# Ledger of designs, part 19: VH-VL binders against UPF0179 protein Maeo_1037

Target 1, 145 residues: UPF0179 protein Maeo_1037, of Methanococcus aeolicus (a6uvu3)
Amino acid sequence: MDKRITLIGSKIAKTGNEFIYCGVLEECSECRFKKICHDGLIVGKRYRIVSVRSAKHPCIAYGDGVKVIEVEPSNNFTILIESKKALEGLTLSHSDIQCNNILCKYYNLCHSEGMPEKYKIMELHEKIKCPKGNSLIKATVSTIN
Key: E = the ipSAE of ESMFold2; O = the ipSAE of OpenDDE; V2 = 0.75 times the mean of E and O plus 0.25 times the DockQ between their complexes.

## First folded at step 7 (VH-VL; framework fv_retifanlimab)

Design g2 (from a4 with heavy chain S99E, light chain Y100W; at its last look DockQ between E and O 0.07; V2 from the best seeds 0.00; counts 0 for: pae E 14.7 > 2, placed apart)
Fold by OpenDDE, look of step 7:
Structure g2 (fold): chain C 145 residues (1-145), chain A 119 residues (1-119), chain B 111 residues (1-111)
Amino acid sequence: as target 1 above (145 residues)
Amino acid sequence: QVQLVQSGAEVKKPGASVKVSCKASGYTFTSYWMNWVRQAPGQGLEWIGVIDPSGGYTWLDQKFKDRVTITVDKSTSTAYMELSSLRSEDTAVYYCARELDWGEYFDYWGQGTLVTVSS
Amino acid sequence: EIVLTQSPATLSLSPGERATLSCRASQSVDYEGSSYMNWFQQKPGQPPKLLIHDASNRATGVPSRFSGSGSGTDFTLTISSLEPEDFAVYFCQQSYETPWTFGGGTKVEIK
């Protein structure tokens, strides 16, 4: 089953939001919610929140507490790809755009976390003006299988 | 008034399946977790699993993962528990129980459904 | 799983007497100052009824003669003065971690 349940900070616990699961924290070791928080999630994978419970629970990691959420693995991603590889319907192996400018507004699109190893280009969007001169195009890609 | 009304008693043979229903009323069905608990004759209570009716996510005791399916019909505010590959040891009264949220208490219970498994 | 052991298995008392029921957990059910232990009453042919939640909080409509105490691994349900309708089976239940588990129950019967 694709759906999972977990807990997340109350401030970001909203339907439609996405997050990357980062694994178990040291402070979680003695938490009674450890199982629900961590079981069934894969480190590094991106998840989309599909439902949120109203009750707030205390959490050491989240000062404002956490809420129970139901999540699904994200299947669609918006990323930047090299223009030369940009073809709708094409399957590609994921690779980040090589750039270390973390201050670039496109950095997260060039270095999208939680990406599958392979994806299919579903839709091409606009070409972006890369400050470094890279020929990049925005694309919607989907997980294969 | 909160009410959980379960389906009637069942008699099944070993190897068969049974599906018990629990119709909820008097509250917002999707705002509470629905648990299933069983009790063998003269014995204690055993938690089976829980479902979040809002999304249909289920969490089951490891003991039942291969044989139990918990579902809901939001349109009728009804939760279901299906147990397959029935054994004589599955003979019990099965209860649905409302839970406020994860790790909270069971405040309302169905009247129970007796499932008898006999050859 | 957390194993809950209730004692005694049977408690024979008369109306008006004090009943003390014990529930011991195989591990602590405390977290951040709260104890996640609940108590239920069950009468023949009926589902369990919530009496106490979080070790010491009476559920809505529960008479004041019922009280819960304890923390960590040791919990107690006390009925200060038994009424005729109190003769039943009582279960403890932990909500600390899944799977949720119940004690074996204590039957309070009339002497």
Scores: ipSAE 0.418, ipTM 0.807, lowest interface PAE 1.6, mean pLDDT 93
Fold by ESMFold2, look of step 7:
Structure g2 (fold): chain C 145 residues (1-145), chain A 119 residues (1-119), chain B 111 residues (1-111)
Amino acid sequence: as target 1 above (145 residues)
Amino acid sequence: QVQLVQSGAEVKKPGASVKVSCKASGYTFTSYWMNWVRQAPGQGLEWIGVIDPSGGYTWLDQKFKDRVTITVDKSTSTAYMELSSLRSEDTAVYYCARELDWGEYFDYWGQGTLVTVSS
Amino acid sequence: EIVLTQSPATLSLSPGERATLSCRASQSVDYEGSSYMNWFQQKPGQPPKLLIHDASNRATGVPSRFSGSGSGTDFTLTISSLEPEDFAVYFCQQSYETPWTFGGGTKVEIK
């Protein structure tokens, strides 16, 4: 396991919670704590909180402060899947959505690199208006076996 | 060139309040966190709290949260610590100390302000 | 809250002798290969002065006779050959987790 120590808002600092690291915020670019909060995390990668330390620290990005957490990479990630097949708990074999529109704002969700052969649907989100008329829904999925 | 100059010594009665100032010079005031630390006579050091002067946000040791207010005046590059409901146990030298990044180290300290609370 | 225990409380030595000061933390202060333990010197009538930061890094202008070592919970400040100006009180301080805390101090005094 490739565990990391970081800081996250106190309200979401709970063992078992997961988050997607979205990179350095604009207000954090000059922040004294950017190394502790951000170094060693990969933009777009999901992490699971495995422990939470109780002390709060001040942070310009989180009004109620932050807590020190230990995280590990999570195999959960976000993709678009056909709405017809979208049921939480189902395990599906991966099949790429056939779409050549590289200017589509959802292109990376339809063509995610490193897509596993099989995945389990963990959570369904909003439906997406595909420009080509595909009936798609955004989902958080987990790689299996 | 960095300098932290604190207000002068004070003598107070129990139940009163004291406000200690710390005027910074020789650096960009809002780029560093300002801490307050006290030292009772013949005793060790006790951290009170910290303020980020840029946003005005503070974090206090829970022992002080009901009695301490830490503020800044950015226009004069001055930090303030006010301690209320004074007790004889609050007799101490109060220091301001700066740090560059959260959880690093206190590189410059003020000269200290003796606050004496008569019994 | 992280408690720092310094020993001995007093160290009576002569100029030229080696001083070894200990600081033990109630829990680890390590993160990603760094130890968040600092050391300060304090002389009468003066504020503390930073000597060592992050366990082993000498602050600017600190003589090479001062060295810090240790990791996890056990830390040491060493003064290789005491000079007359080194007779003072020394504090360790952790910057790993709030509240920031200090050790009780070790007084290094002339024998």
Scores: ipSAE 0.000, ipTM 0.492, lowest interface PAE 14.7, mean pLDDT 80
ESMFold2 (binder alone), look of step 7: mean pLDDT 93; pTM 0.945

Design g3 (from a4 with heavy chain Y57W W59Y; at its last look DockQ between E and O 0.39; V2 from the best seeds 0.00; counts 0 for: pae E 7.8 > 2)
Fold by OpenDDE, look of step 7:
Structure g3 (fold): chain C 145 residues (1-145), chain A 119 residues (1-119), chain B 111 residues (1-111)
Amino acid sequence: as target 1 above (145 residues)
Amino acid sequence: QVQLVQSGAEVKKPGASVKVSCKASGYTFTSYWMNWVRQAPGQGLEWIGVIDPSGGWTYLDQKFKDRVTITVDKSTSTAYMELSSLRSEDTAVYYCARSLDWGEYFDYWGQGTLVTVSS
Amino acid sequence: EIVLTQSPATLSLSPGERATLSCRASQSVDYEGSSYMNWFQQKPGQPPKLLIHDASNRATGVPSRFSGSGSGTDFTLTISSLEPEDFAVYFCQQSYETPYTFGGGTKVEIK
């Protein structure tokens, strides 16, 4: 199964929340939870929290401690794609929108982390007004299995 | 009084599956984790895995990931351990044991269920 | 996985004698001031019974003659004066990390 057990900061340990796994930190090297936290997760992959345990455990990386969580890889993403590529049912190779405006409110949608290499456009949403003039459309995309 | 009562002994053939139950009482079932541990005749103890009844998620020893399924029925406060593709080496007494969460100790145990795998 | 080695395999003693059981871990089971080593007693036909948790804490209802000590990789279970009901197999178990592992056990038998 795709579901995994791990730990995450208490503040963000909420069902439905997503996070990108960034790998093992140096401070984790001597942590007894290291295996639980890191084994089975893939660096750069986005995961969704499906369940949270109430108990907290101390963590050097998270000042508020961590909670045990169950996660699954995210398989649906909301992103911005070029309008010319926007066709429901179409399979695309992922590429970020070429833009360096980190202050743009759409930046995360244009540069979504943890995206699969390929995805299928499941649903098209509204066109967005790109400040740089790009013709973009919001889309729900799904990982290709 | 905390009690864990397991199902009766099983005799299975190689390749078959077995499902052992552990009924918990005397405490809030979903507040504790349920572990499964086995002990081959005359041998030591081997931890199999654990389930959090509150969410139903499990964590298994890598050795058992392909053959063991741990589940719970919250309505009956019962935990289950199913082991498939049974081998003679799986012959053992299987125990359920309560713990709180990660790093906690096993404070209460079931009486054990003997599973015998023989041709 | 962390390997726990118990010694001796068998300990033959008489009632009233002191029993000292050793458990060595392949790596330290200490974390933030705690030692995640537990001790269990098991009698024939019965499940293990928790005696000591976190190296030195007696479980509820455990007689004072049982004590645990140690840290890091070396742990000891001591029975100050053996009672007839203490003749059993004793296991150490680490809860430092998964998979949780047990020692091979020490059988305390009557001489």
Scores: ipSAE 0.328, ipTM 0.773, lowest interface PAE 1.8, mean pLDDT 93
Fold by ESMFold2, look of step 7:
Structure g3 (fold): chain C 145 residues (1-145), chain A 119 residues (1-119), chain B 111 residues (1-111)
Amino acid sequence: as target 1 above (145 residues)
Amino acid sequence: QVQLVQSGAEVKKPGASVKVSCKASGYTFTSYWMNWVRQAPGQGLEWIGVIDPSGGWTYLDQKFKDRVTITVDKSTSTAYMELSSLRSEDTAVYYCARSLDWGEYFDYWGQGTLVTVSS
Amino acid sequence: EIVLTQSPATLSLSPGERATLSCRASQSVDYEGSSYMNWFQQKPGQPPKLLIHDASNRATGVPSRFSGSGSGTDFTLTISSLEPEDFAVYFCQQSYETPYTFGGGTKVEIK
């Protein structure tokens, strides 16, 4: 059973959204939801919201309150990789694309936070128009660990 | 008209198990959580645990964690609570009670199921 | 676990009298402007019936003679003028944190 129940800020509580669990906030030490909000989640692990309950609850950590959500681990990532390295089924060592253009709409796909050292290419998608002319393709990858 | 209809009274021997059902009608079953609460004869109420029917997630009071299993059948809108290794002190009326989600109040209750554990 | 202590254990009154029931929690049940204390009525052979949720909000169909008040650790259920159908046991219940707990009850009986 991979699914967990937790709470997240009402503005972020949308089915399909993902987040990285960063641990218990200082504000949560006095929270009535302490046991459910943080129990069973692993620090540093990515989760996907699979359902959202309708009620909004007040919470010190979230100004517009929180909603109960059901989450599951998300081990698959969407990233950009060099087209010349991109074969489905291939296991690659992760290396960041050397580009400092933080204004690029693809920046976060080129510089994915939390990537492991190695990953396996599960599916290749469309190539993209890189402003610097790099030959990049969007890929769904999975962690090896 | 929201209704929670529970299974009938049970007489059990120590060491046996019992499975109480709670059939919901008059609302969308997966939109609300289902709680279980018991009341020993002449005593107060004791919360056992809760299930979210949409995903099957459960949470139990620690004192029941080793002996209670709560499940649902979404196709029949029915919640179940199974209590194993019965003892005489488990003699009680067992109620199902609906809540919107975690930390909400119990707005509708089943009629109760008397479980008697003797000799 | 939060212990709820109700007083008095028994309240012997006549129809038309005012009933005041007390519930004390072992710790505050307040969070962000809400009090997570509820009140139930139970008659013999019946399940509990929700009267008041979140300290002061009457549940659907509950007569206006029932009112709840209080915050923090101290809560009160008031029945302004007892009717014959009001002679029952009343429980408080906290939904602040698990395990959810109930008070021992106050029996309101006819004098």
Scores: ipSAE 0.049, ipTM 0.656, lowest interface PAE 7.8, mean pLDDT 84
ESMFold2 (binder alone), look of step 7: mean pLDDT 93; pTM 0.944

Design g4 (from a4 with light chain E32L D54Y; at its last look DockQ between E and O 0.67; V2 from the best seeds 0.00; counts 0 for: pae E 6.1 > 2)
Fold by ESMFold2, look of step 7:
Structure g4 (fold): chain C 145 residues (1-145), chain A 119 residues (1-119), chain B 111 residues (1-111)
Amino acid sequence: as target 1 above (145 residues)
Amino acid sequence: QVQLVQSGAEVKKPGASVKVSCKASGYTFTSYWMNWVRQAPGQGLEWIGVIDPSGGYTWLDQKFKDRVTITVDKSTSTAYMELSSLRSEDTAVYYCARSLDWGEYFDYWGQGTLVTVSS
Amino acid sequence: EIVLTQSPATLSLSPGERATLSCRASQSVDYLGSSYMNWFQQKPGQPPKLLIHYASNRATGVPSRFSGSGSGTDFTLTISSLEPEDFAVYFCQQSYETPYTFGGGTKVEIK
């Protein structure tokens, strides 16, 4: 696995937490931690925290300080898929759910940004009550390719 | 109490390699980072690099990156520094030094290991 | 990399006198209210011994006659009244950014 060291805000530095790396902030361009904080991370990629050091360091971006963490890439997403297509272990091509109800509490699970062309269903969860009546089930999926 | 005990002095020929050990005791080995620093005779101190023992991640001074490998053995609480392609100017005392993590001061030092490179 | 210039190179003094050692960095070593400058003492045949961290904080077991001051690029180590065991070489060291660097040293010797 492609593990590495970085820093994150002390309040969210917990084993198991995930984040999306958004790149170097303007405020961090001259930061003494720039190398350890940013080297080896890919913009837009999701990471999972696998260990946390207890020491707290000052940081311009996190007012409550940061901690050193070890992370690994995370390729798991929670999405909604059509129940008729849902079988654990199956590899599916991504297909948009045709719904523009931006006020829906499930909107982000139906319209996951950055979803790859193909994914593997790792685990099925509960069916949800779609306001439009679509037969949808919540799933943990893993990216492939 | 914290102790860093290094391996004994070595005499090497140019082109050889040397591996210096630093055995730590009196603290949780993976909770602190381990630095390597050298001092040539009559010269000042020169930082070589650092390792985070919990994950094995290293940061090296660029002038050493092609010749230095820093590793740890967590089961024996021992850090190692290997310097290859030795030159006469690599003759120095090599120290291990502990720091809490990135950018922290060096609070405990090993006794030093003299490496002499001669024809 | 950050260059540290120490002065004087040699300071010849008697026991009981005050020693003032200077260290100038080629760029600021300050970050968010802290100065990442440290001071070490080294005697022949011995490893360096930490005296001061974060410019002014005495390390454990260091006598109160040692004090550090300064910020930005200019730093000073002061020994208020030299004892016989204080005749040694003193190094400043920055931990602001890699590669971490040391000054060339100030030798404090008996006059």
Scores: ipSAE 0.116, ipTM 0.672, lowest interface PAE 6.1, mean pLDDT 85
Fold by OpenDDE, look of step 7:
Structure g4 (fold): chain C 145 residues (1-145), chain A 119 residues (1-119), chain B 111 residues (1-111)
Amino acid sequence: as target 1 above (145 residues)
Amino acid sequence: QVQLVQSGAEVKKPGASVKVSCKASGYTFTSYWMNWVRQAPGQGLEWIGVIDPSGGYTWLDQKFKDRVTITVDKSTSTAYMELSSLRSEDTAVYYCARSLDWGEYFDYWGQGTLVTVSS
Amino acid sequence: EIVLTQSPATLSLSPGERATLSCRASQSVDYLGSSYMNWFQQKPGQPPKLLIHYASNRATGVPSRFSGSGSGTDFTLTISSLEPEDFAVYFCQQSYETPYTFGGGTKVEIK
């Protein structure tokens, strides 16, 4: 996969961590790191940290500073899908589960950010007891390239 | 002690390619970035690009993006710079230089490799 | 890219004299209280040697007669009292942003 370099808050700069790139902040406009932070990333895409450099650099947005990281687009995602659509090997177009309960512990799995438009179901996991009665199943899905 | 040892001088014809090596020792190779800088005879210094040996990510000056490839061999702690489509203007001493990471200074340098491009 | 202009191109002095070298950047290299300017010394047939770096001023092993000053766009390397081994070419270099760039150099030669 195509690797990218960027900067991220020191506290969350750990190999294996993932994040969604949300774009340029207003306070970044005059930052010397603007290019390295933003030019190589796509807004809305999820990235996995592959490596972390040791040096800390000052940042206006991150009070504890930032570290240089190497990232790759995330390939695998864990999400909730409707049980009726759940079949290993099946390719689906992504759609969030229709639910507005942001306090639900499954909300992020139902509304996973940075998802590709299409993915392949790689593995099915346990069914989830949805508080609203939706028939959902946990699945590992992979980006289709 | 930190040491960067580069390959020997090269003489090439226009249009050819050259690959310069830089063997690092005395430190953890993947903990530092490796830069390439060149200096034409009697001229100043020109930064070419940098590589992170840990993952192989490279960043090049726009001027060289189409002709320069920077690579590393972690097993031998060696960085490489390949320059293709050589021109007479590419005649220079090429240096590898270590830096900690992005935005850091160049604390150790190779001895330089003279690349001469002539018809 | 940030263009660094050094002056004078050549500085002719005698041992024991004070040397003042100037480096001007086309834009400010300051960020959050730091000035990202470095200085190198280069002798014939040798690679550049780091003299001053933005993080902690003098590099390890560099004599105290070397000092860097300045901020924004104007920087100065000072050699308080020239020693015979100090006659060389000196380059400034900015690490504010890529591409990293060097000045054209100042040759300090013996008068």
Scores: ipSAE 0.389, ipTM 0.795, lowest interface PAE 1.9, mean pLDDT 93
ESMFold2 (binder alone), look of step 7: mean pLDDT 93; pTM 0.947

Design g5 (from a4 with heavy chain V50L S99V, light chain T98I; at its last look DockQ between E and O 0.51; V2 from the best seeds 0.00; counts 0 for: pae E 8.5 > 2)
Fold by ESMFold2, look of step 7:
Structure g5 (fold): chain C 145 residues (1-145), chain A 119 residues (1-119), chain B 111 residues (1-111)
Amino acid sequence: as target 1 above (145 residues)
Amino acid sequence: QVQLVQSGAEVKKPGASVKVSCKASGYTFTSYWMNWVRQAPGQGLEWIGLIDPSGGYTWLDQKFKDRVTITVDKSTSTAYMELSSLRSEDTAVYYCARVLDWGEYFDYWGQGTLVTVSS
Amino acid sequence: EIVLTQSPATLSLSPGERATLSCRASQSVDYEGSSYMNWFQQKPGQPPKLLIHDASNRATGVPSRFSGSGSGTDFTLTISSLEPEDFAVYFCQQSYEIPYTFGGGTKVEIK
């Protein structure tokens, strides 16, 4: 049973949206909601929202409140990989792009959270111009398992 | 009109189990969470736990966690509470009560099911 | 676990009198401008009936003589003029966090 119930901000509580579970409600400590969220969400894993309940609840972290959502693990990501390694169908070992430019507009695609050590390239998209000169292409990848 | 109709009274011996049912009508069963609350004779109310019928997710008071199982049958719009290893202090009226979801209030209650544990 | 203490345990009054029932929580039940305290009426042989939700909001069909007030840890149910059908036991209940808990009740009886 991979599906779980949790809470997320009302503005992003839409079926099909994805998020990385960072344990924010459990880690923040000032949260009346933490005892209800007993499920098996794993810190660092990506989840997809499969249903959203309509009622909003007030929450310190979200000015427009939170909604109860049902989630399932998501194993598909969009990331940037080196163009020379990019062939659809290949399984690659995860290797960080060596770049520490936190202000880069592509930062989150180069440093995707929750990636396993291996992934399979499902689809290649457009190449991008890296400000530091790396030859990168946007790809949809799937986690193994 | 919203109705919660519970199963009839039960008499049990210590060590046995009981399963109380709560049949819902007059609303979309999966849109509301179902709670179980008990009341010993002449005493106050004690929350046991709840279930979200849409996914079957449960939240239980720790004092009951090892002895209570809350389930639903969506095809019959019925919630169930099973309490095992019964003791004399489990003698109580058991109520189902609905709530919209987390952080809301109990707007409709079942009529109650008396469970008597004797000897 | 949030303990709710109701007082008095018994309130002996006549029809037409004002009833004031108190509920004290062991910790605040306020969050983001809302108070998660509810009130129920229970008559012998009947399930509880919701009167007030979220400290001060009357449930549908509840007469205007019932009112709720308070915040934080201190809450009050007021019945402005008792009717014969109001002689019952009244419970407060917090929905701030699980386990949801109830007060011990205040019995309002005919003097």
Scores: ipSAE 0.033, ipTM 0.628, lowest interface PAE 8.5, mean pLDDT 83
Fold by OpenDDE, look of step 7:
Structure g5 (fold): chain C 145 residues (1-145), chain A 119 residues (1-119), chain B 111 residues (1-111)
Amino acid sequence: as target 1 above (145 residues)
Amino acid sequence: QVQLVQSGAEVKKPGASVKVSCKASGYTFTSYWMNWVRQAPGQGLEWIGLIDPSGGYTWLDQKFKDRVTITVDKSTSTAYMELSSLRSEDTAVYYCARVLDWGEYFDYWGQGTLVTVSS
Amino acid sequence: EIVLTQSPATLSLSPGERATLSCRASQSVDYEGSSYMNWFQQKPGQPPKLLIHDASNRATGVPSRFSGSGSGTDFTLTISSLEPEDFAVYFCQQSYEIPYTFGGGTKVEIK
């Protein structure tokens, strides 16, 4: 994978953590770390932290400062898909589950951010009892490269 | 005791490639970035790039992006700098130097490796 | 890139004299109250040795006669009283942003 160095809030700077890169903030415009923070990352893409450095640096956006991290684009995602589409080995175009209940505990699985346009279903997990009655199944999917 | 020990002097012809090694000891290799800096005879210092040994991420000066490859072997705590398409202007002493994190300082340096490029 | 200009190029002094070396940056290297300027000493046939980091902090083992000052774009390395072993080339280096850059150096030589 194409690894990158960036900075992230100290509190969330942990190996294994994932985040969605949201782009440059206005307050970052004059920051000396702007390049390392933003260059090489793609807006909307999910990244996994693979290493964290110990030093903390001041940041206007993160009150607790930031740490240098090494990241990789996330390749595997856990999401909910329609049961009728759930077949291991199948390649699908990503689409969120149509639901506006943001309070649902499964909302993030139904509306996973940073998803690739297409993915391959790698593993099927348990069916989920959707409060709205949707027939959903948890799946591990991988980016198609 | 922190030590960075570099490979021996090299003599190359124009167009050739050179690979310089830097063996680190006395500290956790993956906890520090490794930088490469060169110095032409009687001249100043020029930063080439760095690598994060933990994952192999590299950041290179734009000047060297097409000709330099920095790598590491974690098992031997060794960093490498390969420069291809050598030119006479590449004649210099090449140094490895560690740095902890972004914005930090180069506290330990290798002894340097002279690379001479001549026809 | 940030260009660092050192002056003078050569400084001829005698042991015991005060040495003042200048480093000017093409842009400020200050951030959040810190100045990301470092100083190195280099003797012939040796790699650079860190003297000062963050404008005014002496590296471990560096004698007290060495001091750094300055902020923004103007920095100074001072050797209060030159010792024979201090005759060398001194480089400033900014760690404010990549690419890291060095000054052209000041050679402190014996008069």
Scores: ipSAE 0.045, ipTM 0.668, lowest interface PAE 3.7, mean pLDDT 91
ESMFold2 (binder alone), look of step 7: mean pLDDT 94; pTM 0.953

